# Ledger of designs, part 22: VH-VL binders against Vacuolar protein sorting-associated protein 28 homolog 1 (VPS28-1)

Target 1, 209 residues: Vacuolar protein sorting-associated protein 28 homolog 1 (VPS28-1), of Arabidopsis thaliana (Mouse-ear cress) (o65421)
Amino acid sequence: MEVKLWNDKREREMYENFAELYAIIKATEKLEKAYIRDLISPSEYETECQKLIVHFKTLSASLKDMVPNIERFAETYKMDCSAAVYRLVTSGVPATVEHRAAASASTSSSASVVAECVQNFITSMDSLKLNMVAVDQVYPLLSDLSASLNKLSILPPDFEGKIKMKEWLLRLSKMGASDELTEQQARQLHFDLESSYNSFMAALPNAGN
Short names: E, the ipSAE of ESMFold2; O, the ipSAE of OpenDDE; V2, 0.75 times the mean of E and O plus 0.25 times the DockQ between their complexes.

## First folded at step 12 (VH-VL; framework fv_ontamalimab)

Design m5 (from n6 with light chain H31Y L99Y; at its last look DockQ between E and O 0.02; V2 from the best seeds 0.00; counts 0 for: pae E 14.7 > 2, placed apart)
Fold by ESMFold2, look of step 12:
Structure m5 (fold): chain C 209 residues (1-209), chain A 121 residues (1-121), chain B 112 residues (1-112)
Amino acid sequence: as target 1 above (209 residues)
Amino acid sequence: QVQLVQSGAEVKKPGASVKVSCKASGYTFTTYGINWVRQAPGQGLEWMGWISAYEGYTDYAQKVQGRVTMTADTSTSTAYMDLRSLRSDDTAVYYCARDRGWLPYYGMDVWGQGTTVTVSS
Amino acid sequence: DIVMTQTPLSLSVTPGQPASISCKSSQSLLYSDGKTYLYWYLQKPGQPPQLLIYEVSNRFSGVPDRFSGSGSGTDFTLKISRVEAEDVGIYYCMQSIKYPLTFGQGTKVEIK
């Protein structure tokens, strides 16, 4: 079938497994971009994303000794697949499932969710103070923050922080994983995080007194 | 737990065919290849061939090339070995064994219970 | 194909005593990745083979530390530092560097 540059069973298996891993990451990036851009229905997206996640988990576990860090693999092969890496490595579930879980968790303890939101805000702002401005450093932080805000049912759907973090995640998804935010972008993100945090604290019952 | 469960014993006449099944459970079937190894009565182990469960690649021992077909059904997690034009010297216990295709290379770490195939007139 | 030769073919051992099995390949089992693809299996009476040692000297999960493998190139040894009753069976070496995969003739280990 394919032309393979291998001379024995072990070398053949190694190259084929690396090629499969590469293909899964690329397919997931394409699928995530299609979903963000409304080019695929949520139900079609969820079905295909689940298949990719299952295959990825199986293959990455099988390759853990040779590819212990998937982010490093993506860097080595210059894949620019930050949305795929988040989905496959960090989240482990389709975006649609992630949102439903957040909605379901809204019936759980609000204090625990509030603490999670505060932690995610502080972590994100502190990371920018430490000059962590690469896309692959920033995207996971904002994704975690956005997810925690979506769990908190006392916040309206049009809460400033939800809107701004989603817009930043979309912007970052169009950039390469190793790209850095410009000085202007980093200043704006820091401002948006601080503004959103202040609005978040003002929306809490205890902060309003 | 990881298991390979094979189909039951078969008695065949010379010239017939046999199809042995090997059903996997407890692991992701497509991440391992399946080897087939046979053992004639009172004798040692003889490798028959191998199949990649995901990609379907096969490699067969020269002695059985042209008479054997190995397949895998990912929807049922089952591998098959179809041996045709049976001879009396095909009488053996046939084992399936999974084979790790990545590091660390454990070799054949899980074996089925064996399927006795008897070829007699 | 690669011929695997085991010695001895039969071994009777007093419980608690050491045992040693030799395996010689017709070609080097060292590959350019620095690994040597030599494996040891035990087939207990009435059972399928089970993996003992992978890549010359690594014990597979659950294998007691009284089993050890050594060797390089074409010459390999399996040692049992203190033979127990559960160690009875036929031991096979196997190469997994080239197809077809090949086994030694087997070494039957029994208790005196």
Scores: ipSAE 0.000, ipTM 0.443, lowest interface PAE 14.7, mean pLDDT 83
Fold by OpenDDE, look of step 12:
Structure m5 (fold): chain C 209 residues (1-209), chain A 121 residues (1-121), chain B 112 residues (1-112)
Amino acid sequence: as target 1 above (209 residues)
Amino acid sequence: QVQLVQSGAEVKKPGASVKVSCKASGYTFTTYGINWVRQAPGQGLEWMGWISAYEGYTDYAQKVQGRVTMTADTSTSTAYMDLRSLRSDDTAVYYCARDRGWLPYYGMDVWGQGTTVTVSS
Amino acid sequence: DIVMTQTPLSLSVTPGQPASISCKSSQSLLYSDGKTYLYWYLQKPGQPPQLLIYEVSNRFSGVPDRFSGSGSGTDFTLKISRVEAEDVGIYYCMQSIKYPLTFGQGTKVEIK
């Protein structure tokens, strides 16, 4: 008895791509855990991590319409690969590169991340004020904001701003690129951005501490 | 093996400062953060704060905010906790504890032996 | 702050018998990544705390299989299937989903 795994060529390709994405995420998770446990050298890690990142970027770009949210993908398949998701989606560079940057100027690095967050907040809010409410306009901005917020270790995973941005990204991912937020949705998003921004600013460490 | 070794017991007067050290070994110091947790005599555990060894990020509990400074020396793989303006209710055993990962919310998997700090007039 | 409430605060158990400790959080510890940020620690007499369970149900390395964690959302349980003398100490639950990290009051486990 022949078992049909897919209905057509398109569906087959989809499953193959999903399998590849799954494999990349799993491999990255294993690599990240190996590195943080000192099971591999920094040089070996960096080489392999860079390969995975490049592969991920290429694949994720091609799957942007089908898999607009990698975190959701990981959740859907219960991958439990938070380190990989951080590395591939949030950081985008090997940990060794990230850490070198931080070590060179820890204070300035932290400040730069804060500045990035501020910039992304402002850009997102300004975009809405300019009535840029299409999904393909809003999603990238919120994605960048979410990523930048995740770079700040002082913010807990349950930081309100992080949660709100992720929720919006999830909602937007279910919409078409050309779809637009309603006036009410835009207002709510702006409100969420503003409140998140205020909470973010309040959560920042005081100068001199 | 992974180990955190803390400095010895301290006796201080009210208003003084104390600096506790935590030397890490058996792992790459900069790939993890360090938490500080204290325990008053006969009491439970109280989280004081966290520091990222590489990035230098810190987060302090509100209760000690303004009085505590956490630092990390990567050259010696040593974390420090400086607590100022000591008062009697700061009397406790102070622990350093390593994060399970590079972020502070993965939990603490390795603990120092503790440092007793006594504040008395 | 998230309040962690343990029950009971004290437990006396006959060796070989099971023990159960409850931990409740004032808000859900489940995050969107699917992980629940609840941890269990044991502090044996005269020693620092040691990690037993991470993320609700995962035993830390070296932890005997008689220890198990369960729960979801705001309700969690640590179980010891057969209490041994070496299990004496104070057990703490801890949340790490939100700063500040907060611990339960602790549950003192003694042998009868």
Scores: ipSAE 0.007, ipTM 0.502, lowest interface PAE 11.1, mean pLDDT 89
ESMFold2 (binder alone), look of step 12: mean pLDDT 92; pTM 0.949

Design m6 (from n6 with heavy chain Y54S; at its last look DockQ between E and O 0.01; V2 from the best seeds 0.00; counts 0 for: pae O 12.9 > 2, placed apart)
Fold by ESMFold2, look of step 12:
Structure m6 (fold): chain C 209 residues (1-209), chain A 121 residues (1-121), chain B 112 residues (1-112)
Amino acid sequence: as target 1 above (209 residues)
Amino acid sequence: QVQLVQSGAEVKKPGASVKVSCKASGYTFTTYGINWVRQAPGQGLEWMGWISASEGYTDYAQKVQGRVTMTADTSTSTAYMDLRSLRSDDTAVYYCARDRGWLPYYGMDVWGQGTTVTVSS
Amino acid sequence: DIVMTQTPLSLSVTPGQPASISCKSSQSLLHSDGKTYLYWYLQKPGQPPQLLIYEVSNRFSGVPDRFSGSGSGTDFTLKISRVEAEDVGIYYCMQSIKLPLTFGQGTKVEIK
């Protein structure tokens, strides 16, 4: 058994701070492993993890001058607590909270891309209805549409709209900037846009439930 | 003023032991780690190990593992390095040096004057 | 163990002229915390080493601004813009990314 003699109250408090920091990191590692192994409910995990994170933040802030880097603390004492270090230092939130935030962000991003595609389809079709048929008017519209379709990973690479818009962009790139689509070309483009839009709407996940 | 004062020079025979002391003053002893570094005549610096002054955790260089013991006495603010089974290649100046932090990673900002240990038959 | 290699091992410089010392480590000194654990020390004749530069480029308290450190990853440099008589001694680089702490072989700087 180890016996330590302290010179004053501050020196005793430093040893106690070591013990507390060590204990928080070890407890967090055990909690993370229990959660991964389904030995604790997500609700119970989240409550206990948040308590540990709050205690850790308070303690690490008070020790900032002397222990500026918790990763190096864990390395030095050979704690093998990589999940705890990630949770406490890198993430700062329970795994359950982190997963919900990621799911929410993914849903928002996907909906934004779908809205962009719809907007670009409608803008392109409306522009043709207004007889905007010059290459310098049409090319930017189809370029924007093609780019937005390529962002949407649920569409296959051979999706009709991607193929058709790239074929039109190639055709327009061979024409002069002030050249205009013929009436036949404008009708064909309008048809290709409508057909692609219908296929796009049919390919969206909520259409097949 | 912050300083580390080491014990005086030692002359030892092979197989003996030496215990070098390092008394700290001018700061809170347990707040910082203590490294031990030696320098053989005409040679560079060689890290021997460190001690956490507050709780006594140590880590030693492999070359001296098993022959060295580092301790800290917080009541006297003194670190010690005890090197046993001395060999002629242990002849060196031994320094204690305070780290800038609790752990041994942040640079050694205060050094002792050095203790010359001579091992001769 | 991380090997630290200094070049040159010896410099003879005219007072007022610049000097440059290179230090190469056998592996990266960049830690996942974003810090690079590279240090420079000067050992003047008959004295213990003293800290010059911490974490690559930060001058320690009381170190003249003619000393500067630079580098990243595995390659580091100490520069003295105008060498003075009090700069004579042996310069060591040191890594603390991992224990054991390891030093370069030293670079002796002398005045011509």
Scores: ipSAE 0.315, ipTM 0.711, lowest interface PAE 3.5, mean pLDDT 87
Fold by OpenDDE, look of step 12:
Formats: structure tokens, C-alpha cells, sequence
Structure m6 (fold): chain C 209 residues (1-209), chain A 121 residues (1-121), chain B 112 residues (1-112)
């Protein structure tokens, strides 16, 4: 006995659209969780999240009559995707954008913390230039830098520099204390530090201009 | 469907180089890194290295350090593994495998079908 | 490098019977983040490896519930409650607490 999945073209299209909506929500949920777990960079997250949001908006608009409530859709299909629903329906923007906006609205900066961040950036970069590439040398410096960056409220939690430092610390933590960064690793770290420093300085009020 | 499709089998002479490709599909290529793992005939699995598809960060196993170069082409969603100065003991099936996160510490969840590389005089 | 040691290297099991594979690491796989970085893979004949268990005890998507992982520190176990014909292959444990990633020798599981 052949099981008919749908009765006509319209019904098929409906199910396809539902499946697509389902997939977008699930993908968004996965992306949100990956971001929270620091498994993806803020830039990559933002790019993918924006794509999903745009796709969602387009699809949801077309399904407005059939699916007037996305929350109810998610509930009906027991999707358990609260993060996705929030992102797609409530927020409408990537978390990185949301956090930047929030940070801009509540600008509280301490000159001392800024100075500390600058010092830690410089120290880290200079140490690498001096070929101090042992894990037990590099790790404390990056740790201090990471901590300093986290003290600065004007930087969002997903500031690229914060994420980069955290990822490096994680990487270094899985190395031996006596291990040394390769030339390539050291160069990349220096690049990441420099990039983060530039982004940091750009985020400061009246920085360099 | 998420999948990795590798290039075909290679036969090389000692001292030659081989370049294996790994084309990714079904997901955003730059979101995940790619590991390379090889398996000699009748032997176990050996990790060769890892590349971040987005940033191009690499980390190689010491055993192949200096002879291996991993690259990623974001425009084609393809990862490449170049192995130089081939030896007989490089004869193996080479796998590309997607990592579950930015760093290669979270396991490999999607594997290519493997590429057989035979090094013989 | 962290050495991963599996026992046994070969196992023949009657269908429907349980199987157990041990994996020992030369150092602890517990990280300061609270996670234990031990993974199990199955390589079926003629196929690439596939992820079974991540972080000691979490079944990967699509993995049957007859598979379970346990352990802590340096001692880990993969169990199959009821071995099926499709479970034939070589099982590998892998650590990722420290680079390079290292695998166990593999355990070949066959059906009697």
C-alpha cells in the first residue's frame, strides 16, 4: 500500500514551508547555543544569524495567514527552541548587535580600566616580539588582558577581542606549560592581539581622533 | 545534508607531494574547522592537524610538521591538505572531518569518505 | 603526547549480548572547565569513522540508546547493552584535552 504524504500541490507546498520554518528555528537555536558556548566567533555568528533572520522574515511574512504566531508554531511542534524564538521574533537582530546597542546606551568607562587594558595589550604584544612564546609566559599575559577587557563595561560581552583572548586561553590551557608557540602560532596571536587592540581603541570615545 | 566529499585516490612516488581536497556542503563552511586524520592499512587513526576555515589558523601534529600544509578556500567551501616529501609510511587513507567548534577540542562529527594515498617506488 | 590504551583489542560477541570496551588515558582528561574530553568513534567496515559518544557519556545524534559511555579522569568505558549486527566494526576512543589529538589502538567488535 502506497502511503500518500499529501493530497495536492498546495498541501505539499504548505508542508514544505512548514518544514523550512521548522528548520530555520532549529538552526537558529543551534547557532544561539553555539555562540553562548563560544564555539563560534562573534563575526561568524553575526553573519549566520543575519542570514537566518532574513530568511525567517521572508518566510514568516509569506506564511502570515497560515502561521500567524511563531511561538505557537514552536509550541505545537514541541520544538523547545526558546532562544531561537527570542532571537527571531522578539529581538530580530543578532545578539552581537543587540549587545553593542546595549553597551552604547549604558556607557560606563573607567580611565583606569582603559589604561590597564592598554598596558596589557602592549605587554602581550611586546612579549611576543621578544620571542617570549612559552605557554607559561604567554598564558598569564593573555589572562590578565582578558580579565581587564571584561572589566570594561563599554565593551560588549561578545567583543571580538574578548572572544579571541578566551579562545587563545582555552587553546593554551590544553598545552604544556613548557610548550612553546610555533612561529606561525605566535604570529597569529600577535595579529589577533593587534586586531583586538585596534578594535578596542576604536571602541573608546574620542580615541585617536 | 551536511557532508564532506574528498578527492579521489592518489598514487605517488617517494619524495613527491600529494594534495587532497575536501569539499564541504550542507552547512556554512567558515563556521567550523576541519581536521585531517589518516589511517595506514590495518592500523588505527592518527590525527594530522586542524585548520580553522574562517581565520585559517592551523595546528599540525609534530610527526608531519614541516611537510604538511592545510588550507581552506571559503569561496568554494573546500579544504586542502598538502603533504610533501612523501614516504612509504605515508601510505594511508586520509580523512577530513569537521570539528564541532572553533577549536579542535570538541570532537569530529562529520567525516569525508576518505582518500587513499599510496606511496610506492 | 597522551597515550590512550584500549582493552580488549578484539571482542567477539553473540548478538543480543552486552559488550564492554575500556579506554585508559595516560593523564586525566578532565579540564578546568568541568568537561572531560573523551570521545568514542565507530568505524564500520569500509566506512569512515563516525562519532558515537562525546565528552564521556553523551550520545551523538542518531546513536541508539544501547550505546552508553561512562568513566572519569583516566578510566573510561563504552558499553553496548545488546550488540546488533550493525554494531560490527572498530571502536576508537579519542582524547582532546591536549594536542595532539590521540586515539586508542581500536577495538574490533565481531559477531559470533
Amino acid sequence: as target 1 above (209 residues)
Amino acid sequence: QVQLVQSGAEVKKPGASVKVSCKASGYTFTTYGINWVRQAPGQGLEWMGWISASEGYTDYAQKVQGRVTMTADTSTSTAYMDLRSLRSDDTAVYYCARDRGWLPYYGMDVWGQGTTVTVSS
Amino acid sequence: DIVMTQTPLSLSVTPGQPASISCKSSQSLLHSDGKTYLYWYLQKPGQPPQLLIYEVSNRFSGVPDRFSGSGSGTDFTLKISRVEAEDVGIYYCMQSIKLPLTFGQGTKVEIK
Scores: ipSAE 0.000, ipTM 0.510, lowest interface PAE 12.9, mean pLDDT 89
ESMFold2 (binder alone), look of step 12: mean pLDDT 95; pTM 0.963

## First folded at step 13 (VH-VL; framework fv_ontamalimab)

Design k1 (from n6 with light chain S32R; at its last look DockQ between E and O 0.22; V2 from the best seeds 0.00; counts 0 for: pae E 4.8 > 2, placed apart)
Fold by ESMFold2, look of step 13:
Structure k1 (fold): chain C 209 residues (1-209), chain A 121 residues (1-121), chain B 112 residues (1-112)
Amino acid sequence: as target 1 above (209 residues)
Amino acid sequence: QVQLVQSGAEVKKPGASVKVSCKASGYTFTTYGINWVRQAPGQGLEWMGWISAYEGYTDYAQKVQGRVTMTADTSTSTAYMDLRSLRSDDTAVYYCARDRGWLPYYGMDVWGQGTTVTVSS
Amino acid sequence: DIVMTQTPLSLSVTPGQPASISCKSSQSLLHRDGKTYLYWYLQKPGQPPQLLIYEVSNRFSGVPDRFSGSGSGTDFTLKISRVEAEDVGIYYCMQSIKLPLTFGQGTKVEIK
């Protein structure tokens, strides 16, 4: 019976991930439909959609051995979630971001960089909410975010996020890899990330420009 | 060693039912799909359907839709195929085969030995 | 349903010589995910089928390197560079781009 216990734990994790994947696809479909029907603001839609995209990427990576293709998953279970599949698998960015990038300079390269920035912001903030506060967990996240922000030329040269993330990276570089942020440091970083994200979103062109 | 072991040969009369078992060993039964494929004497391969061992979701070939039920018992790591209202053209060797993944699309890498079902009056 | 057509249906080969089997599908087997869902199986006399090639050109584990697959879209080929006695049997192509899964009619390979 003891052999069954360790098998049950691995089996349980796999089942939970599959159920969560199904739920994310369904939730994304509902969110896409609500946005098209003007039932949710573009700002609220974009925030929630990006959270779903980030979570989806993590789950799909963990399931890649057993379910290497999410479109095939949705087809097999007859989910009728074409908007979600397009959003999560084909596009990889919220509809608002996709349209804004097309209107601004009409370049897919710009849209790709914006999506990268949003992904890095959300991943960093979510990681802190999960209490991932070790330097070797935080430093790569902020490094990726800083790099993506530097690629995006439409941001002001003195954009808050560029300055704040550089300061944090310098601070973290003086700490040991296994060191953890103090409660005060984690709260300040969380605040700086949220403030920078809000400023970032406000600096992006909207569909009505 | 990953294995699928099927139940023994069966002789049935038209109108009867047959239930073929397929016992899996050597791998985590619930993470791979099971396909059922049959082969009439002297004929090629015909896919009958697939079952997800995780939740028991199924998809059946149109030719047998309404006459077939596929199930999985996770406690014994055994898949079953129940074919009802048998006809003489159901005479075949029935194989269970594990897909390389959860869904039925990635190739059937492990096959059972086959179960001969003969339907004759 | 996607129809899979194999040619030839029967092939008699001198030992050590190459063999080639063609498989054509009624629709493209290329999925939007960038993969092509074409598989080859060998059924030796008295045995269940066994997987040879997955996703057009990848040899399954334990399959000798004299077997190779190629093709794209709707046209696919299995080649055996040097046919040996143990290669005798019926070869099937299969598509899994869409359900129901469908097989070609089979190509019987025998030694002359």
Scores: ipSAE 0.187, ipTM 0.614, lowest interface PAE 4.8, mean pLDDT 86
Fold by OpenDDE, look of step 13:
Structure k1 (fold): chain C 209 residues (1-209), chain A 121 residues (1-121), chain B 112 residues (1-112)
Amino acid sequence: as target 1 above (209 residues)
Amino acid sequence: QVQLVQSGAEVKKPGASVKVSCKASGYTFTTYGINWVRQAPGQGLEWMGWISAYEGYTDYAQKVQGRVTMTADTSTSTAYMDLRSLRSDDTAVYYCARDRGWLPYYGMDVWGQGTTVTVSS
Amino acid sequence: DIVMTQTPLSLSVTPGQPASISCKSSQSLLHRDGKTYLYWYLQKPGQPPQLLIYEVSNRFSGVPDRFSGSGSGTDFTLKISRVEAEDVGIYYCMQSIKLPLTFGQGTKVEIK
């Protein structure tokens, strides 16, 4: 018994496109992880990442009718590629470019950026303490925190706080705006924020003064 | 014309299994998913699950998890719903319905005519 | 699971008069992509359901303009500006913001 992969040209095209989409997402995830682990140089990463992003944009545009939401695609098939989803859908540029842009856009000194990070940490933690656990309340705070952390060049790409915030943002993105974190989820988030804050403070040059 | 045609009525004993077919026509079968929805007599609509016609990827409602298997035959453009360990509360009209898109989030735009499944001792 | 609650459960309307059905969700149906995943279906007597409205306010192909949908977040309404005999049936709202898909209880619309 022969198994057919497709019945017509349209099915074939769909197969190829979806396989390609899947491959791009997986490849991007691997590339992001490699970069975080310093397995490749920033220049090599940027070159390869840019290629993937361009390819993704072209392909996703062609699939807009069938796959209007790439995040949902990844969620549905449980691809577990949060870094790729962020890079391809949210950021749209290589991490190196993102960091450079953030640095150039900063109108303040490193001290100001540090202050911003501290403020965003405190705001996020205080919000949870006040039982503000709705997605539309938490998401913007974590988003701001993530952005501010990315502005600080002294923090490496694999800084634990950055990774945790991105993971939470992805998790929250799967929820409705009015959805609320459970008590357990809120506690975990608070723990992650606190641990990230401590690591952040420890990473500062004048930590201990 | 896009159309879904389902198999005929079934009468089953408790503990038995039923397999309902849904033949699609008028469109590329593998480019859309198929939902299954059932309706008990005089009751509302209940979503049972979804299948990607191409990959065969499935997601089932918790209520029927472990008892239901959805499959798709691309060579015949036919979706199947197999429900096992039937009980009286499985008596219902079963519908297959096409997604408006690839994923099960975009609503159901084409419905089969329904298949009556009666479970009685 | 997201609970969908319709009100009223039954409605008797004089032909030519307007009708309104409410649907409330236990969670917001607004997604980050900016879409709200709320749908309306009509099931006429002895027939399968048919799609009326998708994403809150968009009429499906072939649906008369006397049907309109509105709402946001967790509160939604289906309106029929002038009810006709062919509009008799059970109306269902449905959410697809997340699985499992869930329906309202249904609203039976009859003609007086």
Scores: ipSAE 0.037, ipTM 0.588, lowest interface PAE 3.9, mean pLDDT 89
ESMFold2 (binder alone), look of step 13: mean pLDDT 94; pTM 0.963

